# Miniprotein binders against F-BAR domain only protein 1 (FCHO1), part 27

Target 1, 248 residues: F-BAR domain only protein 1 (FCHO1), of Homo sapiens (Human) (o14526r1to248)
Amino acid sequence: MSYFGEHFWGEKNHGFEVLYHSVKQGPISTKELADFIRERATIEETYSKAMAKLSKLASNGTPMGTFAPLWEVFRVSSDKLALCHLELTRKLQDLIKDVLRYGEEQLKTHKKCKEEVVSTLDAVQVLSGVSQLLPKSRENYLNRCMDQERLRRESTSQKEMDKAETKTKKAAESLRRSVEKYNSARADFEQKMLDSALRFQAMEETHLRHMKALLGSYAHSVEDTHVQIGQVHEEFKQNIENVSVEML
Key: E = the ipSAE of ESMFold2; O = the ipSAE of OpenDDE; V2 = 0.75 times the mean of E and O plus 0.25 times the DockQ between their complexes.

## First folded at step 17 (miniprotein)

Design v7 (from w1 with M38W M48L; at its last look DockQ between E and O 0.60; V2 from the best seeds 0.58)
Fold by OpenDDE base, look of step 17:
Structure v7 (fold): chain B 248 residues (1-248), chain A 101 residues (1-101)
Amino acid sequence: as target 1 above (248 residues)
Amino acid sequence: SPERIERLKEKIEELRNLIRELERILNRAREGDPEELWDAFEKIAELLEQIIDAAQQVWEAARETGDEDAIEEAFDAIMKALDALFRAIRALQRLMDELEG
């Protein structure tokens, strides 16, 4: 997983675009997963119905003749297979509900995320205000320096020179304070940006963990059903073996 | 309402224009004399405020529509604005480092 922090501090400075792109893809993947599971459930239901029909076909087998008991074995096995696939269909349908519920929760989280991202503008506003004051503080200091130099060239009284020097010192201190405020506001902004990036990363990691859990549930449901199907096939084999030629 | 959506589109375009202007200034903010660097600093700082105000207005207008597509479009524009703002702030820092050095 690409660290969102690296995208903010990298040369391309596309941090927010990358964050947004990642967050935007989350609901899409959730929907696609729901659609995939739905298609699998439909396939399993179709297969179940087909096996149920096959069971009926076996039950309509000629009851007369030595092969008749084997038709019952086919019927029973086909019915059991139909039930296995139907149960898988049910499990997958329940899983789809879980995926959709997660999708709804995700949308709520995304709305909050958008509001939070917009709130970062407030931090930029503070920095903007301080950044605008810095040039003005610089200009004021330079103007005071020029005034002091002018008074020096004009051989002004020591009392007036002392007043000019005091004004220049105050302007210098004001400039220093403006620089300090700028640096502080910048540092605060950078921290807020980093915190936002980390939150977005945590959201994506949480999404991926949830998606993996849903996939795990899918895989487990399919595996359990295949174990049951395997048992039906083994029972079918045993039932055939138990029908002796002498019993036919 | 269609009128609110249209107003939102206008505000989004205003925001996009400000971002383009900022990007133009950032591309011009090259090594220069201290006065040129301070001029660049001042211009960038002024545009930051304008972009923030425009972005806030875009978001407000989008919320008033109640339309999810409009909100998404507004958010896309705001995300681009935030990226541009971040680049601008980094540029300001580079300028400051050059001016304090």
Scores: ipSAE 0.411, ipTM 0.771, lowest interface PAE 1.2, mean pLDDT 85
Fold by ESMFold2, look of step 17:
Structure v7 (fold): chain B 248 residues (1-248), chain A 101 residues (1-101)
Amino acid sequence: as target 1 above (248 residues)
Amino acid sequence: SPERIERLKEKIEELRNLIRELERILNRAREGDPEELWDAFEKIAELLEQIIDAAQQVWEAARETGDEDAIEEAFDAIMKALDALFRAIRALQRLMDELEG
């Protein structure tokens, strides 16, 4: 028997439905990822604006005070931090575009897949046609066998026994042809069901691989920004050290 | 269109009822000998045709709606129909093997 018959469509197995349940969640998870990244971009933009305001506060300090050079160090650092977070905001907004583009392509793939799965009903039509005729063909064969046995019990002439044997042979051949057509149609239907299941698996694998790549892009953008923040901090420390007491 | 969605839901329920009827017959027949399955065969074959026709009507009606949630519900019902059809042909496999041997 086929792998489907043994492992997916047992007595209580909902294999075809179970496979699609995972695939169905793909577009939902894509939209959820876009929403998550959008919220992170909003957080980064808010932080950037807050740092820009802090820089402005440092700029509004008294210009004649002896602390003015150190306020300038605060201003420069705050400006650089605001720019770091603004750049991350822009990278995340670009990534959102990539996620949404993938989401649109994903919907197109799902739509095409559904049409192809539904087309499997055409293959079942052939099977249905043969199935309507099989009980009649079997009954005819059994009736011919019963007639042959009845004539044998009645000690009927050789001519009538030969005629009954010919009828039985013809009925057997007709039934055999019907079973052959049934088995051929069944094999075609089973193959199309297998093809659909394999497509569901491939779609899920492709989705997970693509989502992993999008998460990698997210992680890289965040990492780059955090490296830049560290550099800004080291510059801040060095700028403080470089301010001499004579300049204060 | 709300009217198209309501008509689609009616067709989906009709399909689901046919699937339940097929499953009931298959469950009852699995506990019997092969001759009991042959007795049920004619009714099973009738249901196969009815389910295929109903599923095709569901899909056609679903395409007419343009509502993605309704289309997903229709597709889910068609998936269950295909599963039931597959189980039916597998249940009849012993009968086909018997005729060949």
Scores: ipSAE 0.730, ipTM 0.899, lowest interface PAE 0.7, mean pLDDT 86
ESMFold2 (binder alone), look of step 17: mean pLDDT 80; pTM 0.762

Design v8 (from w1 with F41S F75S L82S F86S; at its last look DockQ between E and O 0.04; V2 from the best seeds 0.00; counts 0 for: pae O 10.0 > 1.5, placed apart)
Fold by ESMFold2, look of step 17:
Structure v8 (fold): chain B 248 residues (1-248), chain A 101 residues (1-101)
Amino acid sequence: as target 1 above (248 residues)
Amino acid sequence: SPERIERLKEKIEELRNLIRELERILNRAREGDPEELMDASEKIAELMEQIIDAAQQVWEAARETGDEDAIEEASDAIMKASDALSRAIRALQRLMDELEG
């Protein structure tokens, strides 16, 4: 008989275990992403408040001095920068809500994943039952074979030989049926394990895809804000050029 | 409740002990001839039944806590049970192969 068959379970089971542990780490990584984005939102909010204070500094400058038009340029620029960073803060806060909503969906599918692991144990009950009775069935068959050989050596009547042969045949068939029952139940268990592994793999792929989409939204929000900051700077430069030296 | 969590941890430890016993027998049977596997098969099947029952008790107790950390610990123990049971199934398959030949 070939022993190459024993490796199919080792390889699939090791992959199943690794995949299960990978899937269960999903909610942890989702929470960590939310925490990271929350910290970035705090940074942006702090910057926004600092720029608002700078705007107030420009507003408290000498309103009647010759430098007053330039202080107004600083005030407007500082206000606009504060708003840029405040808008990013709000975009990040909205993104955190999306991350947490995804986290709630993960918890629901994770419950199904845990139930799936438990349900695979139910499939082994038939296997254990057959295996528990197997030594008795084998011993009974061997005893029938020994009885049949003994009667052959004793030159027993044909009627007793026929009876012993029937008992041996019945014991052999009983043993064969036990092996068939085990093999059928094992095939069912193997299919359940494969189906579960495919579901875990799909869950991991969905998780990765969703996390990448959330990171994409983060990247776009930051990029849009940087473009707006650049526009504010160009307006600042233009406003400085528009201030006449004679007015100063 | 802390009391439910403590009882759950006791059930988890009992499950882990059964798994260790099964693994010891499977390791011995791996090195033995088919007759040694046949001699061990009844005990292997008994341990499989005990592990299934213990794992079901762990899961039920974990769900009753409503505590996510406790449910996660229970899930890890049940995963180890599933791995040990899969090893037992592979070992017993070698016995079924011998009986067919």
Scores: ipSAE 0.430, ipTM 0.750, lowest interface PAE 2.2, mean pLDDT 82
Fold by OpenDDE base, look of step 17:
Structure v8 (fold): chain B 248 residues (1-248), chain A 101 residues (1-101)
Amino acid sequence: as target 1 above (248 residues)
Amino acid sequence: SPERIERLKEKIEELRNLIRELERILNRAREGDPEELMDASEKIAELMEQIIDAAQQVWEAARETGDEDAIEEASDAIMKASDALSRAIRALQRLMDELEG
């Protein structure tokens, strides 16, 4: 008896479970995004450090050689590239903080969702319990109707007929009450399911908007850095062109 | 597994068939004599129990898949079953009122 109530309306109404599962994935995706940005920041920092070392290597070039002015061009360009990648590292680290802050906000909303899940599951259990009682109430009513009809056919005493009628009326009232309880439990469940579905949908849409905004910030930071890197490359070309053979 | 998804689809179809049968009986029960109404009420109850059991099997099969789309499909089928059960209860209430009258 308890098993059907627990399972038909499920541990979680599956639509509710799917929606709840989607909501549970929100914090995971946020964490994965933070981890991805962190790895990118680490790569950029490593590259920045490598470019800084390359700048030092260029600075150790022989100052007395005709190639000395070109070593300065390499040094300056390597330093500028190192700074570009370091700035991107900083921007990404700041973005990670924003992602993590958003993750904390998600955890607060997720706790509220768990409470709503429990409330909905309770309504499901109540509805299941009432649904199981309804067939029994109906069977009892039908059995009483059959007994009354049998007694009528057997031309039983009026006193026995009156008793049978009273029993049938009581069984009918019991069935009516079971139907009313079911309708009430169903209405409560439907309301809770609708409210939960709307809330979960709103949460998912809000999550996707935030994730899109964070991705936009990531893309913008990378793009801005690449523009700066491109400028350093153009300056490098121009600096090489400006070094005449006579200056070498 | 593809096999579990197929099993789920079969169980969903079984549930849908039971719902269609219930709807057929509910449509017939509107114009019966008291004996026909009693017979209809018994059949309605039997189908309600079968729908409940079938919905349970759909749920179990859906959980075994672990597939979100499969679980969603199962949920939709169970929601339709719930609606059918509500219609059945309302029909039983009407039949009871007709038998008391």
Scores: ipSAE 0.005, ipTM 0.241, lowest interface PAE 10.0, mean pLDDT 78
ESMFold2 (binder alone), look of step 17: mean pLDDT 84; pTM 0.831

## First folded at step 18 (miniprotein)

Design r1 (at its last look DockQ between E and O 0.74; V2 from the best seeds 0.00; counts 0 for: SAP 71.035 > 70)
Fold by OpenDDE base, look of step 18:
Structure r1 (fold): chain B 248 residues (1-248), chain A 104 residues (1-104)
Amino acid sequence: as target 1 above (248 residues)
Amino acid sequence: SPERIERLKEKIEELRNLIRELERILNRAREGDPEELMDAFEKIAELMEQIIDAAQQVWEAARETGDEDAIEEAFDAIMKALDALFRAIRALQRLMDELEKAYG
């Protein structure tokens, strides 16, 4: 996972764009996962229905002849397989509901995140406002220095020189305070930007954990069904072995 | 309403134009005499304020539409604005450091 802070402080300065792209992809992947699981569930249901039809076909086998008992073995196994796939369909449909519920929660989180990102404009506004005072404070200081130097050249009275010096000192102090306010506002902004980036990163990590958990549930449901299918196949073999040639 | 969406699009385009103007100034504001640096600082700070105001207006207008696609487009424009503003803040710092060297 790319450290979001590096995208703000790096040469490219595409931090918010990267954050936005990461946030935007979350709901898309959730929807795509739901769609994928839905298609799998549809396939399993279709297969279950087909196996149930196959069971009926086995039931229509001739009751006459020595092979007749084996048609019952086929019927029972086909019915059991149909039930296994139907149960998987149900499990997957329940999982889809969980995915969709997560998707709804994610959308709420993303909406709140958008509002929080937009609120960073307020921090920039404070910094911008302080920044606009710097040129004016600097210009005022420079103008006072020039006025003092002019009065020095004109051999003005000591009283007027002292008054000019006092104005220059006050302008210098005002400039210093403006610089300090700017630096403080900048530091506050940088911290808020970092905090926002970390929140976005945490949101993405949380999303990935949820997606992994949902995938884990999917895999477990499929695995459990395959174990059951394996048991049906073993029972099928055993049922065939139990039908002796002498009983046929 | 269609009219609100159209007004939003106009505001988004205004925001984009301000961002482009800021980027042009940032590309020029690298070197200069102290007076040029101070002028650049002032212009950047003014454009930052205009971009912030435009971005806030875009967001408010987007929310009033209630249209998700319009909100998404507005948000994309605001993200670009925030990135541009961040670049501007770094440029202001560089300009301030250069000005401090010139008058310190």
Scores: ipSAE 0.515, ipTM 0.818, lowest interface PAE 1.0, mean pLDDT 87
Fold by ESMFold2, look of step 18:
Structure r1 (fold): chain B 248 residues (1-248), chain A 104 residues (1-104)
Amino acid sequence: as target 1 above (248 residues)
Amino acid sequence: SPERIERLKEKIEELRNLIRELERILNRAREGDPEELMDAFEKIAELMEQIIDAAQQVWEAARETGDEDAIEEAFDAIMKALDALFRAIRALQRLMDELEKAYG
């Protein structure tokens, strides 16, 4: 059995409502992830714009000065860095759309689950109805037993004793059927409660797996940008080395 | 609809009061002679029906609001009701077992 099932059925049953607390946090976590990625995308966009402005500063330098070829190297590098960070901004914006789409799907799943859990009330209603009838069935049986014993003490005819015995048997059978109905309804209710707990566990496991996949996509986007930045830096170093001091 | 949400909150509070009453009875339930056990059984069964009816009314009222926060609050209350009903059912089974010993 799973962790939810073990604690729901075992000696340390901590309550059905407690099992839902973890699942309830899922949509909150999804929204928080979207907000985090949105802030990172804003940071990357700001950086991209700053590098573009820096590139303009490099292009505004004195074109005929001795440092002019090196200003051009700065301009090219700054432009390429701005583009790297702009591309990351766009990748993160696309990822935000994926997170929000998952969030919408998550809310639909939660709504369906709530309806199914509430339907458990129908099962316990059957059980409650049988429970209210049991005292009367038991009272009737006991009254028949008392009547039968009274007639036996009075040394009543065998015919009348047989009638009393038949009435007692009918009352016993009615009580037995009521107990069987109770046990059947109880089993049905308990199964539906277990099914709900298993649904909560499955929903939590799916949520965590999906969130991990989204974090993987985030990490991949950042890594791709890091590789591109490294390539821009290597090109920058090569361009510096290619500028002849004699031509400066 | 502010009026629907206020009515819903009143229904939720009624449900919570019934749950507290049931839990109080469950905490006081003691083994005793058959008449006392039967009285406890009957009281628990009656409260169970009242809680089930109240919980169903809470859910129907919550769905009619269309308000996600109100629906979540209603669902939390219904979850607590189901927990209390589960404990009540276990208590009823124990009482049934004791009654069977007394007459069997």
Scores: ipSAE 0.680, ipTM 0.867, lowest interface PAE 0.8, mean pLDDT 84
ESMFold2 (binder alone), look of step 18: mean pLDDT 82; pTM 0.808

Design r2 (at its last look DockQ between E and O 0.75; V2 from the best seeds 0.00; counts 0 for: SAP 75.518 > 70)
Fold by OpenDDE base, look of step 18:
Structure r2 (fold): chain B 248 residues (1-248), chain A 104 residues (1-104)
Amino acid sequence: as target 1 above (248 residues)
Amino acid sequence: SPERIERLKEKIEELRNLIRELERILNRAREGDPEELWDAFEKIAELMEQIIDAAQQVWEAARETGDEDAIEEAFDAIMKALDALFRAIRALQRLMDELEEALG
């Protein structure tokens, strides 16, 4: 994950736009994950229903002959498999609810973040107000310097020179104070920009952690079902072995 | 209402135009000497203020629509505005540093 604070402006001075573009994809990925899990759940349900039909087919097997007991083994195993896949469907449907709930929380967080980012405009407004005074303060200082230099060239009285120097010094002090105010307002703005960038980063990290946790739950649900399916297969083998050729 | 969304689009376009104007001035000033940037300073500061006001109006108008797509479009425009404002501030920082050195 790129450190958002150091790379906030990138090489091309793309700041908030780039950061927000990444964060904006979060809700999309959440929706896509929900859709993916929903599709998987639909497949599992369809498979479960198909296995249940297969069980009925096995139950309609000819009850006569030595092979008849094996149709019961097929029926039982097919029913158990149908139940395993149906349980997975249920688990996945519950997981979808968790994904959707996360999606709603994410939207609330995004809304709050947007409002906080927009509030940074207030810091820029303060800076803009201070900046408007700087050109005039600079011009006044420069004009005083020029007047002082003119009086020096004209060999004016020392009293007039001292008065000009005092005015120049006062203009310089006023300009310094204007610069200090500008720098202070700038620093406040830069800090708010950084804070907003860090919030975007935290949102993305939190999103990725949540998505990983949801994927973990998905994987666990599928794994548990596969263990159960494996048990049904083992039982199927054992049931076949228990049907001796002599009993058939 | 459809009318509010249309008004929002107009305000967003106004904001975009102001950003483009600021970027044009900044690009010209970057190629020039510090005095050319000082000459542009007042205009940059004026545009910064206009951009802020326009961005605030865009956000307020977007919120009044209650339309999430409109809010998203408004926010995208505001992000671009903030980036442009930051570029302006960064450009002006060079002048501040030079001015501090001259006054020191």
Scores: ipSAE 0.615, ipTM 0.850, lowest interface PAE 1.0, mean pLDDT 88
Fold by ESMFold2, look of step 18:
Structure r2 (fold): chain B 248 residues (1-248), chain A 104 residues (1-104)
Amino acid sequence: as target 1 above (248 residues)
Amino acid sequence: SPERIERLKEKIEELRNLIRELERILNRAREGDPEELWDAFEKIAELMEQIIDAAQQVWEAARETGDEDAIEEAFDAIMKALDALFRAIRALQRLMDELEEALG
């Protein structure tokens, strides 16, 4: 057993179960991220539709007199803003696909990991079998020791003393072998438990890295749209400046 | 599926009861000397076997549900079973160490 294994499984640390508690939250957080992005995409789509309706109002205002050139500036700006938000909607819908694909891969990895962890029961079954034999082996050894001591106190013949000594030595050897088998089976079980704990840590680290990458993609899409909205606004201001009051 | 999930929850509760019984015995024996742990040894070994069997039945039943939430609950119970089994085995290690010393 490694130094890490001994300290990781200390009496005050239910590290195996506690470590999994963090890992089990992974698929939940993946689904929550997808739901959050989906809601943001719906907000952006609704905004886009509202801007398109506003553009239509500007078009309907065109026959209303000499203000028509400024209504056209409103129409163009509103259409372009609607497009900006529709484009973000599409980027977010594509990102949702990425999140869901990661979620599917994550569930496959978790399923495989769970099967491997559950298979540890096979290792502990071996250990349980050895454990059931130990009390009997110990009792037999202790009984032989007591018999040997009783015969010694009774001043028994050397022949019977030699027989008792041989029986005690055989019982001791049998018990020693049982303890060795127990320790070997325990080491195997503990190694499998350690391997599972290390796998949980790696899964959590991978999950956090993936979630950060997905959040980065989200942030980049929103920033790109923000830049585009700013450009639409600057264009709007320039178009207003380009309309002469004398031409109205 | 709902019927399978109900049967699974019954198996999980049975497993949890076995785990609680094992933990009760280990807590009592941990406060005592090694002689008390030897007195409880056969019962601990019996509970370990029962817990392993119950945990395997929980997992098989969980897979048959096809329900991810039910499978996750079953896995949580199995993790608790493995933790309890680990604690039992570590408690018994003290007895193995003493036997090794005595046998020389």
Scores: ipSAE 0.714, ipTM 0.895, lowest interface PAE 0.7, mean pLDDT 86
ESMFold2 (binder alone), look of step 18: mean pLDDT 82; pTM 0.808

Design r3 (at its last look DockQ between E and O 0.54; V2 from the best seeds 0.58)
Fold by OpenDDE base, look of step 18:
Structure r3 (fold): chain B 248 residues (1-248), chain A 104 residues (1-104)
Amino acid sequence: as target 1 above (248 residues)
Amino acid sequence: SPERIERLKEKIEELRNLIRELERILNRAREGDPEELMDAFEKIAELMEQIIDAAQQVWEAARETGDEDAIEEAFDAIMKALDALFRAIRALQRLMDELERAMG
């Protein structure tokens, strides 16, 4: 995962663009996962229905001849397989609901994220406002310095010189305060940006964890069904073995 | 309403124009005497304010449309604005450092 901080503070000044791109992909992947699981569920349902038809075909097998008992074995096994695949269909349909629910929660989180990102404009506004005072404070200080130097060259009275010096000192103090305010506002902005970037990173990490958990649930559902299918196949073998040639 | 979407598009284009103007100033604000640097500082700060105001207006207008596509377009424009503002803040810091060096 590229650290969001590198995109904001690096040579490439496209941090918010990168952030936005990352945020957009989350809901897309969630939807695609839901669609994938939905297609799998449809396949399993179709297979289940086909197995149920196969069971009926076995039931229509001729009751005549020594092979007749084996049609019941086929019927039973086909019905059991149909049920296994139907149960998987149900599990996957339930999982789709969970994915969709997560998708709705994700959309709410993304909406909030957008609002928070837009709120960073307020922090920039504070810095901008303070920045606009700096030129004026500097100009005032420079003008006072020039006035003081002029009075010095004109051999003005000491009283007037002292008054000019006092004004220059006050202008210098005002400039210093403006610089301090700017530095403070900048530092506050940088901190807010860092905090926002970290929150967005945490959101993406949380998304990935949820997606992995959903995939885990999918995998377990499929695995459990395959175990059951395996059992049906073993039972089928056993049932065939139990049909002796003498009973046929 | 279609009219609101059109007005939003106009505001987004205005925001884009301000960003382009800021980028032009940032490209010029590299070297100069202390007065030139201060002038650049002032211009950057003014444009930052205009961009912020324009971005806020874009967002408000987008929200009023209730159109998701319009909101997404507005948000994309605001992201670009924020990136430009970040570049501006870094430029201001460089200018301040240069001014401090020239005054010391």
Scores: ipSAE 0.498, ipTM 0.808, lowest interface PAE 1.0, mean pLDDT 87
Fold by ESMFold2, look of step 18:
Structure r3 (fold): chain B 248 residues (1-248), chain A 104 residues (1-104)
Amino acid sequence: as target 1 above (248 residues)
Amino acid sequence: SPERIERLKEKIEELRNLIRELERILNRAREGDPEELMDAFEKIAELMEQIIDAAQQVWEAARETGDEDAIEEAFDAIMKALDALFRAIRALQRLMDELERAMG
């Protein structure tokens, strides 16, 4: 009887299946992350295009009118903002490629894992074979014990008693060997089940670390863009201050 | 391959029925004394063999579909089969210990 396997499963029923249920959600989460980032990239691209349109509006302002210097300030700021958001769009599109590449490797690992888990049925096959013969072996042993007891009460022949004793001893050894085979096959099966559970846990831990790294990249890209937008805004304020009211 | 997927679904349902029957017997044996567990042993061992054979047929049929969703559904069923088989050998553990002591 596997001490480690007993404690692993004895605390929680269905622990093996529950662990895989979490692992199973990994590729779904990866796809959902890619879709989320793709939607954010679309939002950023739309914003970029809208700012580019405003820049064109500012360019179409009256070039000879007294408001012309302010139209130029609007044009420059709108162009720079459009570029900031376009750059974020491109960074997010590159990140989507990273997420999808991870997703492909993840699926390959999952396929290999499934084949290995299913192979555990081979170990259970051996155990099942021994299990089907055990009840009959036990009954045979008990019958030989009863025969021996009956003959002790009835027969005076030492030859018959020796024959019955030999049959009982052979039945006992056969039963003992069957129990030993069962215990050995059981230990092998339990070890394979434990190995699968540990693999599920390792796969989930690796997935979490990878997803955190991808989210870190997302956060970094957004932060860099926010810094750039702030710089554009400060430049915009300074350019407004540089426009003389005498020009208006 | 709708034909292969439908055949697979039938094999999965057969496997699920066997698992449910095993679980029913294990629940009865849990409440009984050692003699009742020994009475159930033969049925449990036969169901274990049937479940293993059905699970192997499910996996082979799933691989023949080439359908990733069908393979995942088949794998889920096989996981439930392995869990039920594990519970069966755990339920019989006390009987194995008793046999060893009695012969001892």
Scores: ipSAE 0.685, ipTM 0.871, lowest interface PAE 0.8, mean pLDDT 85
ESMFold2 (binder alone), look of step 18: mean pLDDT 81; pTM 0.780

